# VH-VL binders against q04399r243to374: the designs that were tried, part 7

Target 1, 132 residues: q04399r243to374
Amino acid sequence: LINGKSSDGETIKIGFNTEYLLLRIVNSGMSGTQVFHLDGFQLIVLEADGIMIKPFIVQTINLAVGQRYTILVKLKSDTSFIRMINGCNKMMGYITKQWWFYKEGAHLDLPKNPNDVSIEHLPGFTKAELYR

## First folded at step 1 (VH-VL)

Design M18 (framework fv_masavibart)
Fold by ESMFold2-Fast, scan of step 1:
Structure M18 (fold): chain C 132 residues (1-132), chain A 125 residues (1-125), chain B 110 residues (1-110)
Amino acid sequence: as target 1 above (132 residues)
Amino acid sequence: QVQLVESGGGVVQPGRSLRLSCAASGFTFSSYAMHWVRQAPGKGLEWVAVISYDGSNKYYADSVKGRFTISRDNSKNTLYLQMNSLRTEDTAVYYCAKDEGYDFWSGYSYYMDVWGQGTLVTVSS
Amino acid sequence: QSALTQPASVSGSPGQSITISCTGTSSDVGGYNYVSWYQQHPGKAPKLMIYDVSNRPSGVSNRFSGSKSGNTASLTISGLQSEDEADYYCSSYTSSSTLVFGGGTKLTVL
């Protein structure tokens, strides 16, 4: 289980036999919405704002200021790395930050050049503006 | 064992549409970015488009932007290229090509290790 | 838009070495170490010969080597053989997250 904390730089190590990740996601900013996505994985939402809910599946979470969710993710048997994408909606467009979950024991040969992610094209993305 | 087979080419009139398919086998299709590259008869290679492993990122050459759409169906191991508003200069052999390696950061590795045999598209009247 | 600049043709005799240049700008060849080279025989699909400027895929002869200086990448073929007669294309990643190919070079082995 991981609580969404970054351990070293932008990579987060998980146990070799991890079948599920339990993540607590929170938008602790003072303004702007945040977008959370894991490439190639479905997000099973278990808890919203501290309250257990009937589980439902989404591909992307949109978080208004102060919102929080508990998310369960089932890992694939061949998964060694997972790209975690977080986008923050500021005044114009989105600022994207990437993190990596990797299984302990994986030999790291990380990619040479991170690509720009088009947040607006993520499955389930919702454009939200504070000003309207 | 790793194979890519293009289909859907043919003769079409200017202004019409055509959809190409590329059937993949012998590798985990859903783990790799895929490219379309074309070559006009007797001319050089021209890159057309790329799609990331999960379909979330797509890039196009300026010459086809707004007219062509790349897509994939990972459940069927199939890559597609929807070509709209075809012009005579779109006449070419169209190759699908596999991006090499599992790409964790970008939509592709910037090089293609496996190529299909190509399918000819002729746009003429 | 514009293809990378390659000579239209190059020729050599068996056993010799030849070099094919590929010139771009600081927004493609000069800006990134992501240059690849492809070999194409008549009527066949292209084959990857070099990737990331100088790396060779498994199964490609060590007679093929790649390099880059500034905005120009080069493919060198040593110990030239008749089967090397083909068209050669360079390709580079661009600052727009696209790929661009060179115009191609026909190698003739005399």
Scores: ipSAE 0.000, ipTM 0.526, lowest interface PAE 15.4, mean pLDDT 78

Design M19 (framework fv_masavibart)
Fold by ESMFold2-Fast, scan of step 1:
Structure M19 (fold): chain C 132 residues (1-132), chain A 126 residues (1-126), chain B 110 residues (1-110)
Amino acid sequence: as target 1 above (132 residues)
Amino acid sequence: QVQLVESGGGVVQPGRSLRLSCAASGFTFSDYGMHWVRQAPGKGLEWVAVIWYDGSNKYYADSVKGRFTISRDNSKNTLYLQMNSLRTEDTAVYYCARESYDILTGYSYEYGMDVWGQGTLVTVSS
Amino acid sequence: QSALTQPASVSGSPGQSITISCTGTSSDVGGYNYVSWYQQHPGKAPKLMIYDVSNRPSGVSNRFSGSKSGNTASLTISGLQSEDEADYYCSSYTSDSTYVFGGGTKLTVL
């Protein structure tokens, strides 16, 4: 479970002994498709739009407006922080935001530029999924 | 007919509290983010606060953080602004406004306040 | 934060074109495509004229157009008419997930 929450590309603190990270993600935005990726991790999808589904593994999740997913991530024993990339498509182009999860007591260095990743380069991403 | 109607404004002394309401009609209130925007007499527009469609996230202008609380009741189609520790510089007409939606593409845009109420005047004076 | 920078006033004659600028930083106007423009007549609530930099709501005249270059957004009104005389405000989303308005521009149609 995540101790703190942010949809705006900020740092989120998690407990030091966290083995599984449970994320409830929703495209509550007023525009376009959102794309989520956790750098170095697989995403295990447990629920879609509030309904439990047979689990499946992906590297990237695409969310149209109003869609929601519950995702489980198994943390590695040496994980002290995780980089989450959240991108969204607007009519004028892509806006990419980054979120950082870190365990209590971890030494943390954060990148200064949150917009340095294009969502087209995320694993499993396809442009056709943006126009639902 | 899409409409927003503010109420609750009035004259109040510094340090006191006041609660504003904004009644929505003619649209599905729970699908829209909502804003409070104020305008001091003879001055420009100043953004105050926003609340997401489901009430899960709220953001405030630095000038009101810790004093004002935005909330909503989707079952009553009503937006609220609880104003505590009022100061003379909070004197303004307070508007509620809805975030815009692009009907042609089927997507809502994150920023564009397309429907505004008539405003309610709050005067903070001794 | 500080308000976005707009000229205090602008003027034009009927039939001409005028442009109003709105300058911010890379953390608001320059960082996002979430800029809107509002028209306000005396004693009235603001009216949305442009959303998301360059898009017009239904019912807004095509004489109004929006654009952005770097940290500056612009509202252009072509074929200026007397009823365009009003105050105009830009607004932008910010990196703090807040919103900010410009100082406003008074348009006079001479």
Scores: ipSAE 0.000, ipTM 0.512, lowest interface PAE 18.9, mean pLDDT 77

Design M20 (framework fv_masavibart)
Fold by ESMFold2-Fast, scan of step 1:
Structure M20 (fold): chain C 132 residues (1-132), chain A 127 residues (1-127), chain B 110 residues (1-110)
Amino acid sequence: as target 1 above (132 residues)
Amino acid sequence: QVQLVESGGGVVQPGRSLRLSCAASGFTFSSYAMHWVRQAPGKGLEWVAVISYDGSNKYYADSVKGRFTISRDNSKNTLYLQMNSLRTEDTAVYYCARGDYEWDSSGYPLYYGMDVWGQGTLVTVSS
Amino acid sequence: QSALTQPASVSGSPGQSITISCTGTSSDVGGYNYVSWYQQHPGKAPKLMIYDVSNRPSGVSNRFSGSKSGNTASLTISGLQSEDEADYYCSSYTSSSTLVFGGGTKLTVL
C-alpha cells in the first residue's frame, strides 16, 4: 500500500494482489485550494488533520491550506489502472498533475495525453469564491 | 496575522559558530517549506538553504554546504540555521521566508516562491 | 556574485512602462517554470511580486506582469508610480534543487 503521494510522478506500481490503497494527502502549498480525485473510485476518509473520524465517502477531496486526510480506496478485482488527479488552485486558476497506479503484470498502455483534464468537471469539486 | 521573526544575529569572530532562529505565527508552520536568504551590506540577495515541511529534505547553496545546517521544530513553530566555521563573507542580514513546493513529473518536490519574509537579523563576522 | 543576469539599473517616468530582464540557462530559467520576482525598498524585507513566471500574489497590483521566453524571464511594470522605485530581484529553481537570485535591478522613477 502506498503511504503518501508517489515519488515517480507519472506511474506508480502496486502489487498484483492489492485490494486497498491507503493514501495520505496534504495541502502544503503557499496558498489556495487543492483537489484530489481517483477516476472511477470512491474515497473513504478515515482521518482528518491527524484525527480518526467516522468514515465518510466522497468522490473528490477539496483541501484548504494546511488540511490533511487519510483516505482508503477499495480496488475492484478487474482494475489494472487508476488515474490519480491532483489540482492546485494558484492565484487565478488550477494547475493539474496526474499519476497512474498500475498493478504488476498489467499491460501498461496509458493515454497519449494524460494531462488533459478539467478540474471543474470533477464530481464534488468546490470552486474558490472571491466573496467570503 | 501571518508573521516570521528572526533572532540570534550578532557579532562573531571568524571560525566561530552562531545559531539563528525564526519564529512563525499565524499559519500552519508544519505545512510549508522554509528558506533562509541572506543579503550582504549594499549587495543583492543570496539564497542559503531550504527545508521541507517535515524536515526530511534539505538543500544548501554551494557557498554554505558543509558549514551551515538548517533545521526546524514543528512543535515550536520555529526554524533554525546553525552556522559553523563562519567567514567574513558570511556577513549579511539573514531573512527567513516561507516557501511553497509541488511535485515535478518525476515525483520529486520542487521548492520555490517565498511569499512571507521576516524582518531579518544582522550577522557580522569580523575580528 | 549573481547567478542570473539582470541590468544594474532601469529608469522611467510616471505613467510609462518599463521591463526588467533576467537571463539564466537551460538549467534554471530555461528549464523550469519556477521564476519569482521580488521588490525591495531600502531597509525593508523583500516582497513577492510574481511567482511561477507570471502569477501575482493577492494584493499585488495588476500593473506588474511576468513572462518568459527561452532562458530569459521578464518583469514589466506599467503605469509607473513613484512608490515603484525599489530594487527588483528575479529568482529561479535550478536543476540542483537549489534557488538562485539575479544581481538585482535598481528602478528609478524620474
Scores: ipSAE 0.000, ipTM 0.532, lowest interface PAE 15.7, mean pLDDT 79

Design T02 (framework fv_tixagevimab)
Fold by ESMFold2-Fast, scan of step 1:
Structure T02 (fold): chain C 132 residues (1-132), chain A 120 residues (1-120), chain B 109 residues (1-109)
Amino acid sequence: as target 1 above (132 residues)
Amino acid sequence: QMQLVQSGPEVKKPGTSVKVSCKASGFTFTDSAVQWVRQARGQRLEWIGWIVVGSGNTNYAQKFQERVTITRDMSTSTAYMELSSLRSEDTAVYYCAADYEFWSGPFDYWGQGTMVTVSS
Amino acid sequence: EIVLTQSPGTLSLSPGERATLSCRASQSVSSDYLAWYQQKPGQAPRLLIYGASSRATGIPDRFSGSGSGTDFTLTISRLEPEDFAVYYCQQYDSSPPWTFGQGTKVEIK
């Protein structure tokens, strides 16, 4: 249910039959940090690397190679689509790619410039030494 | 809305195991986390552990780690708590509970409880 | 492990009176992570308050919570007959295990 194949972004259809989403995210790459963000939603972190932690809310998560998190996202009753932003650290800075999750039957009005977001400007983004 | 229904009472001999079930309905089970808590007669509530249903990841209180196993069956929307090497001190009402949908911790929904009696 | 101590152990009051129940933590607990439950004989606990002061769905406005740091309070402004019960505080601050107080029994006399 992927519509695009380019680095410009893609769309993915998902069902919104729940009041929340429980997501497992992982940086399965061989090098470089990854960044995860859902536009307009808060991320409630429940587990880090398989270990339960005190829940906390962030808007953006940084993942070092091999790191994983379990996050909870509350869906709004009027949610028709969710924009996911994934970033990766490259020699030239951060390169972003976006994905659109949409409810079946929803009418989409996607931006003309899907990569108009810089990862450095995401709410809550930090370059802190979080992996140390 | 969400409802949790537990299996019926159990009477067990010391040294055996007990497995309590907790069937969820009224929501998407795969997006939930199920807590297990017990209460001996006249005592405080005691947290045993939890399972994050979607991932299968579990966490157990230190005193129970060697004896408890929490599992789930997604096809039947049922969570299970198995406690082994039973002692008389394990006699209690066992509850399953589900967290507030935004956070783990506050228990919004509770099963009716399962009385487990351990007697020789 | 965070230890929660409730007081008094038993509170005997007349119908219509105000009940004030205390919960003291052995170390600071964020108010975002403190809850109160009501339990009647033979029943599962019922969530009353979460985040120290937010009422759970369906809970009458005569129940209110307050506090921060190590001292938390549950107040019932005007006791009704159905409020006879044991009340427990719970913390979910930091990593598990989650812990509960020993309970305060409210007896309506």
Scores: ipSAE 0.005, ipTM 0.519, lowest interface PAE 11.4, mean pLDDT 76

Design T04 (framework fv_tixagevimab)
Fold by ESMFold2-Fast, scan of step 1:
Structure T04 (fold): chain C 132 residues (1-132), chain A 121 residues (1-121), chain B 109 residues (1-109)
Amino acid sequence: as target 1 above (132 residues)
Amino acid sequence: QMQLVQSGPEVKKPGTSVKVSCKASGFTFTDSAVQWVRQARGQRLEWIGWIVVGSGNTNYAQKFQERVTITRDMSTSTAYMELSSLRSEDTAVYYCAADWFGELSYPFDYWGQGTMVTVSS
Amino acid sequence: EIVLTQSPGTLSLSPGERATLSCRASQSVSSDYLAWYQQKPGQAPRLLIYGASSRATGIPDRFSGSGSGTDFTLTISRLEPEDFAVYYCQQYDSSPPWTFGQGTKVEIK
């Protein structure tokens, strides 16, 4: 288990032969919309609010308070690191958090995370759903 | 298994808008993302934006953000790109392209034939 | 924005010869997200290689791709008459905008 955390980053180790990530994401906050994104990957949505749905692809998920999704992500064979971005609506506006998934055996010198990340530039981001 | 067929050529005056269509055949439309790319004569390909068909989510290149709108109509399996405030430098062939979910290939596996848009007074 | 620079601009060769085309990125691009396209006059681009080295469906084995980081190569081992065209590299790493190189024209000597 290797989990190094910095002010703008956190790491999550995955198995060497991982071909798929199955992620369950929930906006467990009391207020505000959340945004979820994996750089360079499509998110295959399998469940919405605990109900199996026809699968569909998005690059960015917008989650209202209490919404939850089960997402499948297909990894490519030479992928060593995957950058995850989570944007949260807070009292003063949006803040973003970044994490890195890395395969066991990969080089541990992670790419540097930007100090500033704008969720407005993420693929599939919709302002109307977030602010209204 | 997908085919993309685009609307015919357009000649427009500066300041007007153009709307190009891209019709997909078969069941792959719902499971695809449709990209829009243009190419001016003798120039490189330039990415404009995309739409994820199943969700309707869009993303646009910053250069086009204030002038482009990409939409889709699920009932007709058609994606649209509308570009407003046209200028002479918008003269180009506009392509739609798609990848198919089943393969998760990410580069553009399927291309429309292209639509020539000419902006002149 | 990642800038892709292709070289040479033009490659003049005869059928049967080997073609080697280069694509350099302004910053590191994961090999997972580098593609090559072929375009003939009046036609849409055709996908040749994706993930730096994987051939697309229906593409002959004389086409191969290699490279990592900032340096990528497309090789055509033995040119056929139908291979004379313009070739573009593309990156789709991380998030849009996706970007293309300026192209390499492979022409008959």
Scores: ipSAE 0.000, ipTM 0.503, lowest interface PAE 15.0, mean pLDDT 75

Design T06 (framework fv_tixagevimab)
Fold by ESMFold2-Fast, scan of step 1:
Structure T06 (fold): chain C 132 residues (1-132), chain A 121 residues (1-121), chain B 109 residues (1-109)
Amino acid sequence: as target 1 above (132 residues)
Amino acid sequence: QMQLVQSGPEVKKPGTSVKVSCKASGFTFTDSAVQWVRQARGQRLEWIGWIVVGSGNTNYAQKFQERVTITRDMSTSTAYMELSSLRSEDTAVYYCAADEYYGWGSYFDYWGQGTMVTVSS
Amino acid sequence: EIVLTQSPGTLSLSPGERATLSCRASQSVSSDYLAWYQQKPGQAPRLLIYGASSRATGIPDRFSGSGSGTDFTLTISRLEPEDFAVYYCQQYDSSPPWTFGQGTKVEIK
C-alpha cells in the first residue's frame, strides 16, 4: 500500500490519494501452490524472493511454497474498490478467498458471502503450476 | 492530463549512437513508466523497452538488449533512449509512450510526437 | 511471443459504409488484453479501444471492438472521411514484449 492504511479482516482501507498499491505477497503455507489476482488490474512484479528484478506485468501470480513477490499496481483516479482474489491448494480442490481494498471515505456495502470464483478462470492462470 | 514531447530529428552515420529524449508534463513523472516503440516506413510498430521512472528499473526486448539503454532524469521529468551501433535498418520514427490506467506497459493512452532517426552513409 | 495477424491488408470503402477489421492471435490473449490504434500519415498512433471492447476517451461511438481468445474485430459502423487511416491491433497479455499486428489500411474506393 503506498500512502495507504490497512485494517484487519476481509477489507483493507487505503488512503484517498493512493495512486499505487505496493503489495508484498508470500506463500508461507506448508502446502502447495497459491495464486494471487486483483480483479480488473495488472500486476507489475518488482521483486522476486527479495531480489529486485526487471519489471514485468502479469494478471495472476502463482506462488510455490516459500516464494515471495513485491507487486506494484497503478490505480485509476476514480478507483474506490478493488477486489483481491487469493486461491490456495486444498485436498480435493482449491479454496478461493476474497478481500476488498477500498479508499478512505468510500461508502461500501460489501457482500456478506461473496461468490467463490474458480481459480481456473483467473486471467493468466496456468493449471500446470498447481502440480509443482 | 499527460503530455510527452520528444527531441527533434537526427541524422546519423552507421556505427554511431543516437539519444532521443522524451519530456513529460501534466502528471507526477516519478509515478510513471515510459515506453519506447519504433516504426520504420510502412512497417508495424516494434516495442523496444521501458523504464519504471521511480525505481530506474528497465526491461528491453531481446532484439535490442545489447544496444539500447533507457534512462531518466527526475529533476527535468525527462526519459531517454540511447541506441548504439546504428545500422541503416535502424532508420525509423521512434516514439515514447505511457498509459494512465491499469498499470504500466499495457496499452498506450499518451504518445510523444515521434522522432525521426535516419541512419545513412 | 504472441504473433498478431490482421486482415484484410487493405480495405477499400466509401464514406458511409461499414468497415470490419480482423486481428487474429497465434495463441489465446488472456482477459481480452487487446487494444486498437488508428494512425494517419506523419502522426503518432491514437488509442481507440482497449480491453478488446472498451472505447478510449474521446473516441466516437461508431468505433467498437469485440472478440476474445484468438479472434478480435474492430468495427466502424459508418465511415467518415477522417476515418481513412491505418489501424493496428496490439496485445498486452501477461508480460512484455508487447506485439502489434501488421496493420489494415482503410482507403477510399
Scores: ipSAE 0.000, ipTM 0.510, lowest interface PAE 14.6, mean pLDDT 74

Design T08 (framework fv_tixagevimab)
Fold by ESMFold2-Fast, scan of step 1:
Structure T08 (fold): chain C 132 residues (1-132), chain A 122 residues (1-122), chain B 109 residues (1-109)
Amino acid sequence: as target 1 above (132 residues)
Amino acid sequence: QMQLVQSGPEVKKPGTSVKVSCKASGFTFTDSAVQWVRQARGQRLEWIGWIVVGSGNTNYAQKFQERVTITRDMSTSTAYMELSSLRSEDTAVYYCAAEWELLPDYYGMDVWGQGTMVTVSS
Amino acid sequence: EIVLTQSPGTLSLSPGERATLSCRASQSVSSDYLAWYQQKPGQAPRLLIYGASSRATGIPDRFSGSGSGTDFTLTISRLEPEDFAVYYCQQYDSSPPWTFGQGTKVEIK
C-alpha cells in the first residue's frame, strides 16, 4: 500500500473506533530515500531498524535505503480523513504520492486531486537528503 | 534557456579510450543528475550510467562498470563520460541528459545533449 | 535487471488514426518510475510521459500514458504527421541500471 503507486485519489479505510494508527515504514529498495508525512499529525517513533528506541516525536520521517521505522499516530476523535504523503527518492529522482485514510462511516466527499506537495516543503525535510 | 552541449565527434582506434563532455547552462547544475545513454546505428537506447552532480555519487550499468567513469567539474558546469578499452561494438552516438526529477525549479522538463558520434575502427 | 519488451515492433498507420503502444516489464515496476520517449532520425530522444501517465512540459494532450505493474501503454489519440517516429519506454524503479525497451516504430501506412 504505502510504498506504492502514483496516486489518483487512492484511499485507505480504517476502523470507526481507531484511536491510534500503528504504521511500519520500510525502504526495502536498493536505492533512494523515502519520505513519510501525515498532515496535521505528529509521528511517534517507537522502533528503528528493528530495535526499540526511546520514543521521540517528528513531523516527517526520512528513510535511507534499508532503514525501517515503527511509528504510532494518535488520532483525534473528530478526525474523519487524514492526508498521507509519501515521497520516494531514487537515484534518478523522486516521486511524491498522496493517499487518504478515512474512517468507516465517514462521508467520502474527498477532493479527487489534492494540491501537489513538493517534498522540499514538508515539515522537517532537508534538501541535503536528496543527494546522500 | 536550459541546455546541454556535448563535445564533437571522435574517431578512435580499438584499445584506446574516449572522453566525452557535456556542458550545462540555463539551470542550477548542482541540483541535477546527468545520465549517459548510447545508441548504435539502428539499435535501441542503452543506459550507461549517471552522476548526481551535487554529491558526485555515480551508478553504472554492469555491462560498462569496469570500463566507464563518469565525473563532473562544478567550476565549469560540465559532466564527463570516459569509456576505455574501446572496441568496434562501442561505435555509437553517446547522449547526456539532465534528469527532470532532480531539477526542482524545472519539474516535468527533461534536457538532452545533441549527441556525440564515437567511431571505433582500425 | 529489469527487461522491458515493447510491442509491436512496427506499427503502420495513417494520419488521424489512434496508435496504441505496449511496454511489458520482466518484473513489477512502480508506475511512478516509467517514462516514454519519442525519437526521430538523427535527433536526441524527447521526453513525452513520466510517472507512467504525466505529460512532460510542452507535450500535446493527444499523448497519454497508462498502466501499472508489468503492463504499460502509450496512446496517441489522433496521429499527426510529426508523430511518425520511434517510441521507447524506460524504467527507473528500485535500483540501477535504468533500462529502455527496444522501441516501437510508428510508420506511415
Scores: ipSAE 0.000, ipTM 0.492, lowest interface PAE 17.2, mean pLDDT 74

Design T10 (framework fv_tixagevimab)
Fold by ESMFold2-Fast, scan of step 1:
Structure T10 (fold): chain C 132 residues (1-132), chain A 122 residues (1-122), chain B 109 residues (1-109)
Amino acid sequence: as target 1 above (132 residues)
Amino acid sequence: QMQLVQSGPEVKKPGTSVKVSCKASGFTFTDSAVQWVRQARGQRLEWIGWIVVGSGNTNYAQKFQERVTITRDMSTSTAYMELSSLRSEDTAVYYCAAGDYEWLSGYYFDYWGQGTMVTVSS
Amino acid sequence: EIVLTQSPGTLSLSPGERATLSCRASQSVSSDYLAWYQQKPGQAPRLLIYGASSRATGIPDRFSGSGSGTDFTLTISRLEPEDFAVYYCQQYDSSPPWTFGQGTKVEIK
């Protein structure tokens, strides 16, 4: 399903004053597999083909025609991030317009084993807020 | 879709502060970044700073960093720009402008407020 | 900081004529990161072109943008009375501040 570099067994600390982008990505092309990545960013996978999963961290996602994922991306800097998103937005049907932003004072520590955490346990948001 | 409505004109004395509001209507405020730009009479547009509405994260032009604060109130869909230690050189029309954050190829401005005239005089 | 220089400062033309406005950058700008705005007296600016050549929603096809690197052009193929205004270019390719040119005034001859 997911064919990329998972976490190296490290925890990922997402801290105060950090912005997160929630993306729904889909390969809406007529043929061919697409590889989704954001150079220099980690992808936190929250849903696969409409089904919630325990969060997984990868660098790339292979998307066959019609496959979709909901991912969370930690923002690093304004200019670099805008360039990365601009590149992705030029791909037809690739990204939907869903944003969630980190609330002041909240933080997220992802465990070494992502399977130990569900989205309901992420601090600072719920699924309803993510899909607002 | 999105409309931005700014507060009315202000006349201030040097050394005081001014707070200008920018109220958004429509359902895109939470997905937007709001930028503040000013224009003195006969001069170019000058970027002041921005706020990402969802997070409250801000970035300011160096010229204004010591004097400007940009905030937002999610419950009223309103962004604010407060400029302190006012000088006569701060006399200008101040605009708020919003972009569709997920589609910005940078920070170009799709939607503009009507402008707020701020006059600083003794 | 990228400095944008617009030329000419003033362009005096009659309705029906072609207007060509230049915007030159002090260093290279990606063609995706240049916008053009129109401003009339007492009004807020209006986005015309983004990404150097993409026309904004509702903007007539007589407006077109072109260029890359350091040299960008806004063309109005056939001026209408409502097109007499000041035009600004903006770059958004480097870290803030995102800079504007000084403007070109298109006025009635």
Scores: ipSAE 0.000, ipTM 0.506, lowest interface PAE 14.0, mean pLDDT 71

Design T12 (framework fv_tixagevimab)
Fold by ESMFold2-Fast, scan of step 1:
Structure T12 (fold): chain C 132 residues (1-132), chain A 123 residues (1-123), chain B 109 residues (1-109)
Amino acid sequence: as target 1 above (132 residues)
Amino acid sequence: QMQLVQSGPEVKKPGTSVKVSCKASGFTFTDSAVQWVRQARGQRLEWIGWIVVGSGNTNYAQKFQERVTITRDMSTSTAYMELSSLRSEDTAVYYCAADSEYDLTPLSYFDYWGQGTMVTVSS
Amino acid sequence: EIVLTQSPGTLSLSPGERATLSCRASQSVSSDYLAWYQQKPGQAPRLLIYGASSRATGIPDRFSGSGSGTDFTLTISRLEPEDFAVYYCQQYDSSPPWTFGQGTKVEIK
């Protein structure tokens, strides 16, 4: 296992033999919701708001202000790069950010366009967040 | 432990829809994901999709994405799979399956299965 | 999608013999993301092995799984009469769709 926190616009190195990625996701903003997604991966939710729950699987997490989740991701044995997508509510829509997890020793040849994905069309996205 | 009981066999005409039910018994329904798999005669098992009961979140195989809808009713502990625009190739036994054990990999393999529902599509 | 290919298609053996069934993946699967099922005519599949090598509850110890990467094996050390059935492998690596092999039929000589 390796713990990781998302950061905007950065690449995040993970160990060569990482089999599981453990992420602590929190919406610490003053207003607006966040959407979290790992492209091509399921998110196994282990904790909600600091409380352990029976694990369940989702493709996308919607976070209201102050919400937090602990998420486990199982990695393919040959995974070198994982694309992370985060959306932050900004009035009439979301601003989409992306960053990458990469394994030690991998060559970086990553897409440079952070705005090429629409989070409103991600599996499991809750559109009701836009009506707050 | 958890038991899954499916609705009875269906005979449908091409172009119609079929809705198969899967009733779970016991407390584990709320903590589970219900998955749907089909098997045509003499063919391999084919994954259709899943629903996480507690959240209502669904995921569908690309092949079925435009024709399948998976839902659940928590008050009756029942999951449903509806397949529209039926073709002769949809003739198969349809299974619901679940894994409700507390584990880091609880929803990826299937230790509980329904008995299967035969769906026949014929003109 | 990951394609799973099982071999042989049919295995003809007598009770008491050892059965070895192969499952090969079109791309690498972590060793803990593969399951094996037994299916008898007219019945739903029954889980035997998960995580490539962990035996499911109630499954006799004559069943064992092994392998990693693209090459996985199910072994039945001493066939009992009730073991003559079709066996399927399944991968559950990272994200759906989950995929199954085409099956190996273990039949009596």
Scores: ipSAE 0.000, ipTM 0.526, lowest interface PAE 13.4, mean pLDDT 77

